VH-VL binders against Matrin-3 (MATR3). Designs and how they scored, part 26

Target 1, 76 residues: Matrin-3 (MATR3), of Homo sapiens (Human) (p43243r398to473)
Amino acid sequence: RVVHIMDFQRGKNLRYQLLQLVEPFGVISNHLILNKINEAFIEMATTEDAQAAVDYYTTTPALVFGKPVRVHLSQK
Below, E stands for the ipSAE of ESMFold2; O stands for the ipSAE of OpenDDE; V2 stands for 0.75 times the mean of E and O plus 0.25 times the DockQ between their complexes.

## First folded at step 20 (VH-VL; framework fv_traxivitug)

Design f4 (from e1 with light chain T94N; at its last look DockQ between E and O 0.89; V2 from the best seeds 0.00; counts 0 for: pae E 2.4 > 2)
Fold by ESMFold2, look of step 20:
Structure f4 (fold): chain C 76 residues (1-76), chain A 121 residues (1-121), chain B 107 residues (1-107)
Amino acid sequence: as target 1 above (76 residues)
Amino acid sequence: QVQLVESGGTLVQPGGSLRLSCAASGFTFSSYWMTWVRQAPGKGLEWVADIRQDGSEKYYVDSVEGRFTISRDNAKNSLFLQMNSLRPEDTAVYFCARDSPGWTYDYFDYWGQGTLVTVSS
Amino acid sequence: QSVLTQPPSVSVAPGKTARITCGGDNIGSESVHWYQQKPGQAPILVVYGKNNRPSGIPERFSGSNSGNTATLTISRVEAGDEADYYCQVWDTDNDYVFGGGTKVTVL
């Protein structure tokens, strides 16, 4: 299952910054970063892991380089 | 027909400033990220800076960050590069380039013919 | 700063195949783009996203990449293919990176 992250900006260690947002919630199986639209898709091993990440960031700010980003489940 | 025409390249002293312009035509300028790429005489290509469609994001190669400012005027279909604190290693032909359409790939599909900046005492 | 390495030059006889390599860590996972540049001219895009060609670029130009090497292949080389060729990627940590360029000479 896929976590969708939006509104980040480019920078050194961007990949790490994005992945560390979801790593506490489970194993990451794949990812895709689209720099021109500031969107990333991170596939977790299970839907439950992806949902846990999204739920956590509903109430806790998700930050990339200290700036808030949006986190939700991907729209298939 | 897509056209990009750079201007403003000239001889300047080290520590000086210079502003480059790029006039765009033949496409919807405000729909594209735009880029400056430079090429020192007899050397390869080096990406310098790019700027988002609406001007809200700007990115620079490390060697020019803090000295160069990319900007755009979408009403005038124009891209700019303000170069401050110029150094001899900034000597190059500066190309204006259009970033790829869409979001899948990151390449430059149209280039201007370039403008020569020479930084020398 | 990421490094993409290209051989400085390649010589190929007319009608034969030129192969221009571009070395980079894990470049087989990247979208690699290739530009042709003739002296005193702007670069032009000849291959993008591994093996796509812009309109007007002949099918003689193709690309591939795997492991640590990307390759631009020019089959049935013509005198007009003599130029410098640059590979390029976008990298999340280093933004746009070009190779050092390869001079293709048609003998």
Scores: ipSAE 0.398, ipTM 0.855, lowest interface PAE 2.4, mean pLDDT 91
Fold by OpenDDE, look of step 20:
Structure f4 (fold): chain C 76 residues (1-76), chain A 121 residues (1-121), chain B 107 residues (1-107)
Amino acid sequence: as target 1 above (76 residues)
Amino acid sequence: QVQLVESGGTLVQPGGSLRLSCAASGFTFSSYWMTWVRQAPGKGLEWVADIRQDGSEKYYVDSVEGRFTISRDNAKNSLFLQMNSLRPEDTAVYFCARDSPGWTYDYFDYWGQGTLVTVSS
Amino acid sequence: QSVLTQPPSVSVAPGKTARITCGGDNIGSESVHWYQQKPGQAPILVVYGKNNRPSGIPERFSGSNSGNTATLTISRVEAGDEADYYCQVWDTDNDYVFGGGTKVTVL
């Protein structure tokens, strides 16, 4: 139930921007931002919510600071 | 052993330009993010800029954005800081620092001795 | 004003324990790193990731955090421990952030 976001770059309110990508899909229980490798892991309350987010961005580009990022489901 | 040696610090007038260099040795330079940190006389430490291993990402503290440019030459194990439109408040010792290995933590494990930049009329 | 707040100075007698605090909102859940800097010298990492010590740093140096405060503890303080100490974190909004520094004086 972890959403894996990749290829983002740093910027103001980065945490907010990343969490906003998945917030519409459910409750966020935890998150980890690894800025050095441009990756973030966002744990959702349910696997279904995490999957919904990933499915959405399969057809809709996910953007952070106007730049496309990759969104995948991770085991954490 | 890891070594970082800064150079280029000198006295310049306001509005002037200066280029700092950092020579790295004792580690695989191209495998690390590199950072500049400065310290005004009698003051604390302030992060200035960092650069990704391949130079594809560069970030700056707000006060130097648009005036400073960080760059690196991995073939020469060198880090640079081009400083333009210098201001008196840029007066500081500028340290070259190696970012922490891996990606778990964000700290600086090795620092150079620093080079003094003085901006004054 | 600053994200990380340190006391300007701490005095400690030789052989006693010095504690340097670093205050910040929810800093207890963050990885705090500490640097020692002596006059005219470069900073030296003494504690990272809350309570990890780099090679060569004596076990007298330790880190802890809880709530809104991180603490660098220096046990069995020696004259050579007199220095400025800085805490540091990475912040998503402000990138790398340092505390204001604490001057530790060994009496």
Scores: ipSAE 0.790, ipTM 0.938, lowest interface PAE 0.8, mean pLDDT 95
ESMFold2 (binder alone), look of step 20: mean pLDDT 91; pTM 0.935

Design f5 (from e3 with light chain T92Y; at its last look DockQ between E and O 0.76; V2 from the best seeds 0.00; counts 0 for: pae E 3.1 > 2)
Fold by ESMFold2, look of step 20:
Parts: structure tokens; C-alpha cells; sequence
Structure f5 (fold): chain C 76 residues (1-76), chain A 120 residues (1-120), chain B 107 residues (1-107)
């Protein structure tokens, strides 16, 4: 039930930019942002919510500060 | 054995410029982000800037943005801080620090620092 | 985490336990790191993450965080532990943030 986001850059409001990618798909229970490797892990309340987010971004660009990022399903 | 040696700190006038250097050894310099942290006399630690291992990303504390430029030369295992438009508030010991591996967000090795004094 | 609040000083008798606090909103969910700095010297990392120690740091240094407080605990305090101690986090809006520092005095 963890969404893995990669390839973003640091910037003001980065946390909100990342969370807003997945908030439409369900409740976020936790998150972790790794600033040295530009990866984030966002835990959602259910696996179905996380899968819905990942499925959506297979064909729709996920953007952070206007730049494409990669979105995958991860195991916590 | 990780070693970081800062140099270039001296007395400068307000509005002046100064370039700090940090010589690194004992680790693969090009594999790590590098950081400058400063400490004003009698005060605490303040993060100043960091730079990605390949130099492609650079970040600064707001108070120095536009005045300071961090850079690195991986062939020479060297980190730099170009300081322009210096102010009395920039007076501090400047430490060179090695950032943790990418999964973490701490500074595991520090140099002994170089003192920058900005006054008339 | 825009500000990390530390007490300015803590006094502890030799052989006793020092507890240095670091206050921040919801800091219990953060990776909190701790540094020791002796006069005229560079800081050294003593605890990172919740409770990990770099090589060479004795077990009597430990950390914990819960709720709005992170704590560095120094058990069996020695005179050589007298130093300033700083907590640090990564803040997503302001980048790296250090606490104001706590002077530990061994009396």
C-alpha cells in the first residue's frame, strides 16, 4: 500500500507537491522523502488506493514542479 | 580515514568577496553530496549550502541565496564556497561536511573549519 | 520542522544520566540526528536516525523520539561528555535544521 515516487528535485513545498499526486486516490497515512536520491514513499490507507494512483500515472504524466516523475507501487 | 580541510577564511570588509576551499581525502568524493555549515561566534550551527555529487543540484539557506555559490571539482577532491556581498552577519566558522549516504540525511564527517570575519 | 527547540543547558553529576531534549511539531515521525561539539572543535555525529550510533560511539549514547520530543540520552556521564549537543533534521521547506544547542555541564 506504498506509492514510490522518483526523479523529482528539491524545492519549496516539495512535500505538498508529492502528496498532491496521490491524495485524489485515498487517505495518506505516512510518508518519507529521501532528499539525496530524490525518492519518496507515500503510504496510503489501503493497497487499492495505492494501486489506483500507480495505474493512473501509467498513462497520465505525474509532474512535480512541472517535470515528469516516475510512480510505482512499492512494498513498505 | 576521512579528512576534510577547509581554507581561505580571513578578515574581509562588508560588501567584499571571499572564496573558501575544502580538500577532501579518504573517501570517494564524487559519490557524495557535500555541505557547508557555519557557526557564528558563540552561536549554534546553521546549514548554508549543499551540492549534489555530480554538481547538478545546488541548494542554499535563504539568507545567502544569490550571494553565495557552492561548487566542486571532483578531479581534485575539492569543495568550494564563493561568498559575495559579504555582511557582518556572515561572520562565522565555516565547516565543510560530508553528507551521509543517500538513504539518510545527516553529516557524518566534518572539517575543523575556517574563520571568516566580516568587519571594517 | 521550521524550528527545533533545545534547552540552553543541562547539568548532570558524573555517573548519572543526562537527557537532552529537542522539541518540534511531530518530531517523533522524523529522522533526528545528534552531534557533540567540544570547545574549539568540529561537531561529531553521535546518534543518527532514531537510535543508531556511528562506529566508535559508545552504547551509553542513545536516542529516542516520540510525539513532539526527541531525546538524546547519555548514560553514566563522564567528564569528557561535557560539550554542546545539537539535534538536526531535514526539513522539506527549509532544508537542514539544527536545534539551538544544549550545553551539558558535568558537575
Amino acid sequence: as target 1 above (76 residues)
Amino acid sequence: QVQLVESGGTLVQPGGSLRLSCAASGFTFSSYWMTWVRQAPGKGLEWVADIRQDGSEKYYVDSVEGRFTISRDNAKNSLFLQMNSLRPEDTAVYFCAKDSPGWYDYFDYWGQGTLVTVSS
Amino acid sequence: QSVLTQPPSVSVAPGKTARITCGGDNIGSERVHWYQQKPGQAPILVVYGKNNRPSGIPERFSGSNSGNTATLTISRVEAGDEADYYCQVWDYDTDYVFGGGTKVTVL
Scores: ipSAE 0.322, ipTM 0.845, lowest interface PAE 3.1, mean pLDDT 90
Fold by OpenDDE, look of step 20:
Formats: C-alpha cells, sequence, structure tokens
Structure f5 (fold): chain C 76 residues (1-76), chain A 120 residues (1-120), chain B 107 residues (1-107)
C-alpha cells in the first residue's frame, strides 16, 4: 500500500507537492522522501487507495513543479 | 583518502564577482552530489548550494539565488561556485563538502575552506 | 521554516560527560547529523543518522533522540574535544538546515 514517486526535483514545499499527488485517493499514513535519489514513498491507509492513485496516473501525467514524475506501486 | 581543496577566495568590492574552485580526490567524484557551505566570521554554518552528480540539478539558498551558480567538471574532479553581485553579507569561509553516499542527507567530508571577503 | 536550536555553550570537566541538545519541530522523525569544528579548521562529521559514527570517530561520541530533541553525547571528555558542534538535518521545505552551534569548553 505504498505509492512510489520517482524523478521529481526539489522545490519549495516539496513534501506538500508530493503528498498532494496521492491525497485525493485516500488517507496518508506515512511518507519518506529521499531527495538525493529523487524518490518518495507514500504509505496509504489501504492497498486499494494506493492502487487507485497508481491507476489514475497510468493515464494521467503526474506533475511535480510542472515536471512529469513516475508513479508506481511499491511494497516499500 | 578523500581530499577537498578550495581556492579562489579573496577580497572583492560589493557588486563584484568571484569564482571559487574545489579540487576533489580520493573518491569517485562523479558519483556524488557536491555542496558548498559557508560560514561568516564568528558565525555558524549555512548551506549555500548543491549540484547533482551529472549537473542536471542545482539548488541554492534563497539569499544567493540568481547571483550564484554552482557547477562541476567531473572529468577534472572539480566543483565551482560562480558568485556575482557580491554583497558584504556574503563574506564567509566557503567550504566544499562531499555529500553522503546514496540517499543520505549529510556531508561526510569537508575542505578547509577559502575565505571570501566582500568589503568597500 | 525549520529551525534547529542549540545551546550557545556547554562547559564540562575532563573525564565527565558533555551533552549537546538540538531542538526542532518533529526532529524525532528526522535524521540528525552532528559535526565538530575546531578553530580555523573544517567541520568533521562525528555522528550521522542520529547514532552512527563514521570510521575514526571514537565511541565516546554518540547520538540519541527524545521527543523533539536530539542529543550529542561526548563521554569521558578530553581537552581535544573542545570545539564547536553543529547539528544538521534535511528539511523538505527549506533544504539543509544547521543548528546555531554549541561551543563546548573543557574546564
Amino acid sequence: as target 1 above (76 residues)
Amino acid sequence: QVQLVESGGTLVQPGGSLRLSCAASGFTFSSYWMTWVRQAPGKGLEWVADIRQDGSEKYYVDSVEGRFTISRDNAKNSLFLQMNSLRPEDTAVYFCAKDSPGWYDYFDYWGQGTLVTVSS
Amino acid sequence: QSVLTQPPSVSVAPGKTARITCGGDNIGSERVHWYQQKPGQAPILVVYGKNNRPSGIPERFSGSNSGNTATLTISRVEAGDEADYYCQVWDYDTDYVFGGGTKVTVL
């Protein structure tokens, strides 16, 4: 139930920008941002919510600061 | 052993420009983010800028944004900081710092620093 | 926006234990790193990731965390431990943040 976001770049309010990608899909229980490798892991309350987010961004580009990022389901 | 040697620090007038260099050795330079940290006389440490391994990402502290440019030459194991429109508050020892391995967020090696003095 | 607060100074007798605190919002969830800096010298990493020591750093140096406060502990303090100590974190909103530094004086 972890959403894996990749290829983002840093910017002001980065945490907010990343969490906003998945917040519409459910409750966020935890998160980890690894800026050095441009990756973030966001744990959702349910696997279904995490999957919903990933499914959405399969057909809709996910953007952070206007730049496309990759969104995948991870086991963390 | 890891070595970082800064150079280029000198006295400049306000509004002037200066280019700092850092020569790295003892590690695979191109595999790490590199960082500049400065320390005003008698003051604490302040992060200034960092640059991704391939130079594709550069970030700056707000107070230097638009005036400073960080760059690197991986073939020469060198890090640079171009400083334009210098201000008295930019007076500091500028340290070259090696970023930690992987996704860690600390600096495991530092140079001895080079002093930049901005004064009329 | 994130601020790390350190005491300006700490005095300790030789052989005793020095404790340097670093306070900040939600610091318990963040990785805190510590640097030692002696006059005219470059900073040296002494503790990273709250309680990891780089090679060459004596086991007298340790890190801990409680609530919103990180602590660098220097046991069996020696004269050579006299220095400024800085805590540091990564803040996802403001990039790298250093504490104000603590001057450790060995009496």
Scores: ipSAE 0.742, ipTM 0.931, lowest interface PAE 0.9, mean pLDDT 94
ESMFold2 (binder alone), look of step 20: mean pLDDT 91; pTM 0.935

## First folded at step 21 (VH-VL; framework fv_traxivitug)

Design k1 (from f2 with light chain K50N N51S; at its last look DockQ between E and O 0.74; V2 from the best seeds 0.69)
Fold by OpenDDE, look of step 21:
Structure k1 (fold): chain C 76 residues (1-76), chain A 120 residues (1-120), chain B 107 residues (1-107)
Amino acid sequence: as target 1 above (76 residues)
Amino acid sequence: QVQLVESGGTLVQPGGSLRLSCAASGFTFSSYWMTWVRQAPGKGLEWVADIRQDGSEKYYVDSVEGRFTISRDNAKNSLFLQMNSLRPEDTAVYFCAKDSPGWYDYFDYWGQGTLVTVSS
Amino acid sequence: QSVLTQPPSVSVAPGKTARITCGGDNIGSERVHWYQQKPGQAPILVVYGNSNRPSGIPERFSGSNSGNTATLTISRVEAGDEADYYCQVWDTDNDYVFGGGTKVTVL
């Protein structure tokens, strides 16, 4: 139930921007941002919500500060 | 052993420009983010700028955005800070710092620093 | 105003334990790092990732972090431990953030 976001760059309100990508799909229970490798892990309350987010961005580009990022389901 | 040696710090007038250099050795320079941190006389540490391994990402503290440019030459194991439109509040010892391995967000090695004084 | 708040100074007798605090909103969920800086010298990393000690740093140096306070603990303090100590985190909006620093005086 972890959404893995990759290839983002830093900027103002980065945490907000990242969380907003998945917020519409359910409750966020936890998150980890690893700026040096441009990766973030967002734990959703349910696996279904996490999957819904990933599915959505399969066909809709996910953007952070106008730049495309990769969204994947993670086991972490 | 890891060594970082800063140079270029001097006295300049407000509005002036200065370019700092940092010579790195003792580690694979191109494998790490590099950072500039400054310390005004008698004050604390302030992050200034950092640069990704390949130079594709550069970030700055707000107060220097648009005036300072961080760059690197991995072939020469060198880090640079071009400082334009200098202000008195830019007066500080500027440290070259090596970013930590992996995804950690600390600085494991620092240079001795170079003093930049901006004064009329 | 400061994201990370440190006491300006801490005094400790030789052989005793010094504790330097670093306060921040929910800092317990962050990775806190600590640096030692002596006059005219470069900062030296003494604790990283809340409680990890770099090689070469004496075991007298330890770190903890919970709630709204991170703490650097220096046990069996020596005269050579007199220095300024800075905590540091990474913040999504402000990038790398340092505390104001704490001057540790060994009496």
Scores: ipSAE 0.751, ipTM 0.935, lowest interface PAE 0.8, mean pLDDT 95
Fold by ESMFold2, look of step 21:
Structure k1 (fold): chain C 76 residues (1-76), chain A 120 residues (1-120), chain B 107 residues (1-107)
Amino acid sequence: as target 1 above (76 residues)
Amino acid sequence: QVQLVESGGTLVQPGGSLRLSCAASGFTFSSYWMTWVRQAPGKGLEWVADIRQDGSEKYYVDSVEGRFTISRDNAKNSLFLQMNSLRPEDTAVYFCAKDSPGWYDYFDYWGQGTLVTVSS
Amino acid sequence: QSVLTQPPSVSVAPGKTARITCGGDNIGSERVHWYQQKPGQAPILVVYGNSNRPSGIPERFSGSNSGNTATLTISRVEAGDEADYYCQVWDTDNDYVFGGGTKVTVL
């Protein structure tokens, strides 16, 4: 149920930018942002919601501050 | 034993400049973000700036952006803070701090600090 | 603005429990870290990630974080625990934020 986002940088409104990427696909139950390695983990209410987000960004660029980021399902 | 030793703090007039140094030992300096935190006399702690292991990312508190520059020399295990256009409100003890590993967001080791006084 | 609010002081008798609070909007969703600072000394990390102790910190130091309040608890307080205590988070908008500090006095 966890979406893993990588390759962003710190900046004002970063939390909002990251959460907005996955909010259209379902309810977010928790998140963690690791500022020193530029990775984030966003837990969604269901596995289906997380998969839908990842599938969408397979073909549509995920952008944070106008720059592409990587979006995957987490193994954890 | 991790050690951080700051130097360069002194009395300076408003509008002046100072360069602070921090000598690091007892850990692999090039593997960690490094940070400056300051404490005005009788006041609390305030984060000032941090810098990525390789120097490629630098971040500053709003009040010092454009005036202060953080830098590092990994060959010399040294962290620096160039402080320009100093103001009385920059008066503080400046601490050099080692950031936690990348999974965490705390400061695990601190120097004893160097006092900067900006007074007219 | 991410402001962390701490009481300016807490008094506690030796052998009793001190509780130092750190208030913030939805701070329960943050990782809160705590530092001890004695006069003329560098701060020392005593709790990280809400409830973890670094090596060398006595078990009497513990932490919790829920809702709008994080708490540092010092059990069986000793005279040597007299110090200023600061909470700290990282925030995407303000970067590293410290609370205003709490002076713990052991009476």
Scores: ipSAE 0.597, ipTM 0.907, lowest interface PAE 1.6, mean pLDDT 93
ESMFold2 (binder alone), look of step 21: mean pLDDT 92; pTM 0.941

Design k2 (from f2 with heavy chain R52K K98R; at its last look DockQ between E and O 0.74; V2 from the best seeds 0.68)
Fold by OpenDDE, look of step 21:
Structure k2 (fold): chain C 76 residues (1-76), chain A 120 residues (1-120), chain B 107 residues (1-107)
Amino acid sequence: as target 1 above (76 residues)
Amino acid sequence: QVQLVESGGTLVQPGGSLRLSCAASGFTFSSYWMTWVRQAPGKGLEWVADIKQDGSEKYYVDSVEGRFTISRDNAKNSLFLQMNSLRPEDTAVYFCARDSPGWYDYFDYWGQGTLVTVSS
Amino acid sequence: QSVLTQPPSVSVAPGKTARITCGGDNIGSERVHWYQQKPGQAPILVVYGKNNRPSGIPERFSGSNSGNTATLTISRVEAGDEADYYCQVWDTDNDYVFGGGTKVTVL
């Protein structure tokens, strides 16, 4: 139930921007931002919610500060 | 052994410009984020800027945004900080630092620093 | 004002234990790192990722956290441990943030 966001760049309110990508799909239980590798892991309350987010961004570009990011379902 | 050697620090007047250099050795320079950290006399450490391995990403502390430019030459194992429109509050020892190689966000090696003094 | 708050000074007798605190919002969830700096010298990483030690750093140096406070512990303090110590984190809005520093005096 972890959404993996990749290829983002840093900016003001980065955490907010990243969480906003998945917030519409359910409750966020935890998150980890790894700026060194430009990756973030967002744990959703349910696997279904995480999957819904990933599915959505399969057809809709996910943007952080106007730049496209990759959204994946993580096994972590 | 990892070595970082800063140079270029000197006395300049407010509004002036200065370019700092950092010579790196003892590691694969192009594999690391690099950072400038400064320390005003008698004060603490302040992150100034960092740059991605390939130079595609550059970030700055707000107070220097638009005035400072971080850059690197991986072929020469060199890090640079171009400082324009210098202010007295920019007076500090400027350290070159290597960012951690892993997932943590720390600086594992530092140079001895170079002193920049901005004064009329 | 500072995202990370440290006591300005800590005094400790030789052989005793020094504890340097670093307070901040959500510090417990952050990876806190610690640097030692002696006068006229470059900072040296002594603890990273809350409680990891770089090679060459004695095991007398350790890190911990509780609540919104990280702590650098220096056990069996030696005269050579007298220095300024800085905590540091990465903040999503301010990038790399340092504490104000703590002057450790060995009595």
Scores: ipSAE 0.744, ipTM 0.931, lowest interface PAE 0.8, mean pLDDT 94
Fold by ESMFold2, look of step 21:
Structure k2 (fold): chain C 76 residues (1-76), chain A 120 residues (1-120), chain B 107 residues (1-107)
Amino acid sequence: as target 1 above (76 residues)
Amino acid sequence: QVQLVESGGTLVQPGGSLRLSCAASGFTFSSYWMTWVRQAPGKGLEWVADIKQDGSEKYYVDSVEGRFTISRDNAKNSLFLQMNSLRPEDTAVYFCARDSPGWYDYFDYWGQGTLVTVSS
Amino acid sequence: QSVLTQPPSVSVAPGKTARITCGGDNIGSERVHWYQQKPGQAPILVVYGKNNRPSGIPERFSGSNSGNTATLTISRVEAGDEADYYCQVWDTDNDYVFGGGTKVTVL
């Protein structure tokens, strides 16, 4: 039930940019942003919501500050 | 053992420039983000800048952005801070620090600092 | 986390417990790190994350954070613990933020 996002860079409003990628798909219960490796983990209330987000971004580019990022389902 | 040794701090006039150096030893320098933190006399700690392992990402506190440039030479195990357009508010001891790896966001090793004084 | 608020000073008798607070909005959800700095010296890391200690830091140093407060606890305070203490987090908007520092005086 965790969405894993990679390949972004630090910047103002980064948290908002990351969370808004998955907010349309369900309730976010927690998140972790790792600034040294440019990875984030966003925990959603259900596994279905996390899978929906990941499925959407397999066909639609996920963008942070206008640049593509990778979105996967995490094992945590 | 990990060692960080800063140098280059001195008295400069407002509007002047200065380059600080930090010599690193006792660890694989190219495997770590590196940081500058400063401390004005009698004041607290302020993060200034950090730089990614390969130098491709650099970040600055707002008050120095556009005036300071962090850089590194991994072949020489050296970290640098080029300071331009210096102001009296930049007066501080400047520490070189090693960023934690992985899941963490702290500074685990610090040099003893080098004093920069910006005054007429 | 744009500001981390610490009391300017704390006094504690030898052998007693010192508690140094660090206030920040929702800091209980943050990785909070603590540094000790003695006069004329570089800071050293004493607690990282919620309650982890680097090698060589005695177990009498501990940390906790919940709600809007992180706390560094120093049990059985010794004269050698007299120092300034800083909390620190990383924030997406402000990057690395340090608290203003707390001077611990052992009387």
Scores: ipSAE 0.577, ipTM 0.902, lowest interface PAE 1.7, mean pLDDT 92
ESMFold2 (binder alone), look of step 21: mean pLDDT 92; pTM 0.942

Design k3 (from f2 with light chain G49Y; at its last look DockQ between E and O 0.79; V2 from the best seeds 0.00; counts 0 for: pae E 2.1 > 2)
Fold by OpenDDE, look of step 21:
Structure k3 (fold): chain C 76 residues (1-76), chain A 120 residues (1-120), chain B 107 residues (1-107)
Amino acid sequence: as target 1 above (76 residues)
Amino acid sequence: QVQLVESGGTLVQPGGSLRLSCAASGFTFSSYWMTWVRQAPGKGLEWVADIRQDGSEKYYVDSVEGRFTISRDNAKNSLFLQMNSLRPEDTAVYFCAKDSPGWYDYFDYWGQGTLVTVSS
Amino acid sequence: QSVLTQPPSVSVAPGKTARITCGGDNIGSERVHWYQQKPGQAPILVVYYKNNRPSGIPERFSGSNSGNTATLTISRVEAGDEADYYCQVWDTDNDYVFGGGTKVTVL
């Protein structure tokens, strides 16, 4: 139930921007941002919510500061 | 052994420009983010700028955005900080710092620093 | 005003334990790092990622986080431990953030 976001760049309100990508799909229970490798892990309350987010961005580009990012489901 | 040696610090007038250099050795320079941190006289440490391994990403503290430019030459194991439109509040010792391995967000090695004094 | 708050000074007798605090909102869950800086010298990493020590740093140096406070503990303090100590984190909005520094005086 972890959403893995990759290839973002830093900017103001980065945490907010990242969380907003998945916030519409359910409750966020935890998150980890690794700026050096431009990756973030967002834990959703349910697997279904995480999957819904990933599914959505399969057909709709996910953007952070106007730049495309990759969104995948992670087991971590 | 890791070594970082800063140079270029001097006295300049407000509005002036200065370019700092950092010579790195003892590690694979191109494999790490590199950072500039400054310390005003008698004050604490302040992050200034950092640059990705390949130079594709550069970030700055707000107060220097648009005035400072961080760059690197991996072939020469060198880090640079071009400082334009200098202000008195930019007066500080500027340290070259090596970013930590992996995804860690600390600085494991620092140079001795170079003093930049901006004064009329 | 500062994201990370440190006491300006801490005094400790030789052989005793010094504790340097770093206050921040939910800092207990953050990756906190600590640096030692002596006058006219470069900072030296002494603790990273809460409680990890770089090679060459004695076991007397340790870190802990809880709630809104991170703490650098220096046990069996020596005269050579007299220095300024800075905590540091990475913040999504402010990038790398340092505490104001704490001057540790060995009496």
Scores: ipSAE 0.788, ipTM 0.940, lowest interface PAE 0.8, mean pLDDT 95
Fold by ESMFold2, look of step 21:
Structure k3 (fold): chain C 76 residues (1-76), chain A 120 residues (1-120), chain B 107 residues (1-107)
Amino acid sequence: as target 1 above (76 residues)
Amino acid sequence: QVQLVESGGTLVQPGGSLRLSCAASGFTFSSYWMTWVRQAPGKGLEWVADIRQDGSEKYYVDSVEGRFTISRDNAKNSLFLQMNSLRPEDTAVYFCAKDSPGWYDYFDYWGQGTLVTVSS
Amino acid sequence: QSVLTQPPSVSVAPGKTARITCGGDNIGSERVHWYQQKPGQAPILVVYYKNNRPSGIPERFSGSNSGNTATLTISRVEAGDEADYYCQVWDTDNDYVFGGGTKVTVL
């Protein structure tokens, strides 16, 4: 039930940019941003919510600061 | 036995320029982000800049953006800080620091620092 | 978070426990690291990622984070623990952020 986001860069409002990608799909219970490898993990309340977010970005580009990022379901 | 040795700190006038160097040994320099942290006399620690292992990403504290340039030479195990348009508030001891291994975000080894004084 | 709040000083008797706090919104969810700095010396890492110790740091140094407070605890304080202590996190808006520092006096 964790969404994995990759390929962003550090910058002002990064946390907001990342969280807004998944907030429409459900409640966020936790998140972790790893600045040295440009990866983030966003824990949703349910696996269904996380899967919905990932499925949406299969057909719609996920953008952080206007640049595409990769969105996958984490294997924890 | 990790060692970081800073050099180049001296007295410089406002508006001047100065280049700091940090010689690294005892670890695979090219495998780690490297960082500059400064400490004004009698004050706390302030992160200044860091640079990715391959030099492709560089980040700066707002107060030095556009004036300071961090760089590295992995063949010479050396980290640099080019400081331009220096101001009195840049007066500090500048430490070279090795970033943590893996994805953690702490500084596990520090040099002894080099003093930069910006004064008329 | 743009600032980490530390008390300027803490006094502790030898053999007692010193607690150094680091305040920040939701800091309990952050990776918090702690450094010791003695006068005229470079900082050294004493606790990382909440409660891990580098090799060579005594077990009497420990950390915890909960809610809006991170705490460095030094049990059985010795005269040699007299130093400045800084907390540090990474923040998406300000990158690496240090607390203002806490001077621990062993009296």
Scores: ipSAE 0.460, ipTM 0.868, lowest interface PAE 2.1, mean pLDDT 91
ESMFold2 (binder alone), look of step 21: mean pLDDT 91; pTM 0.937

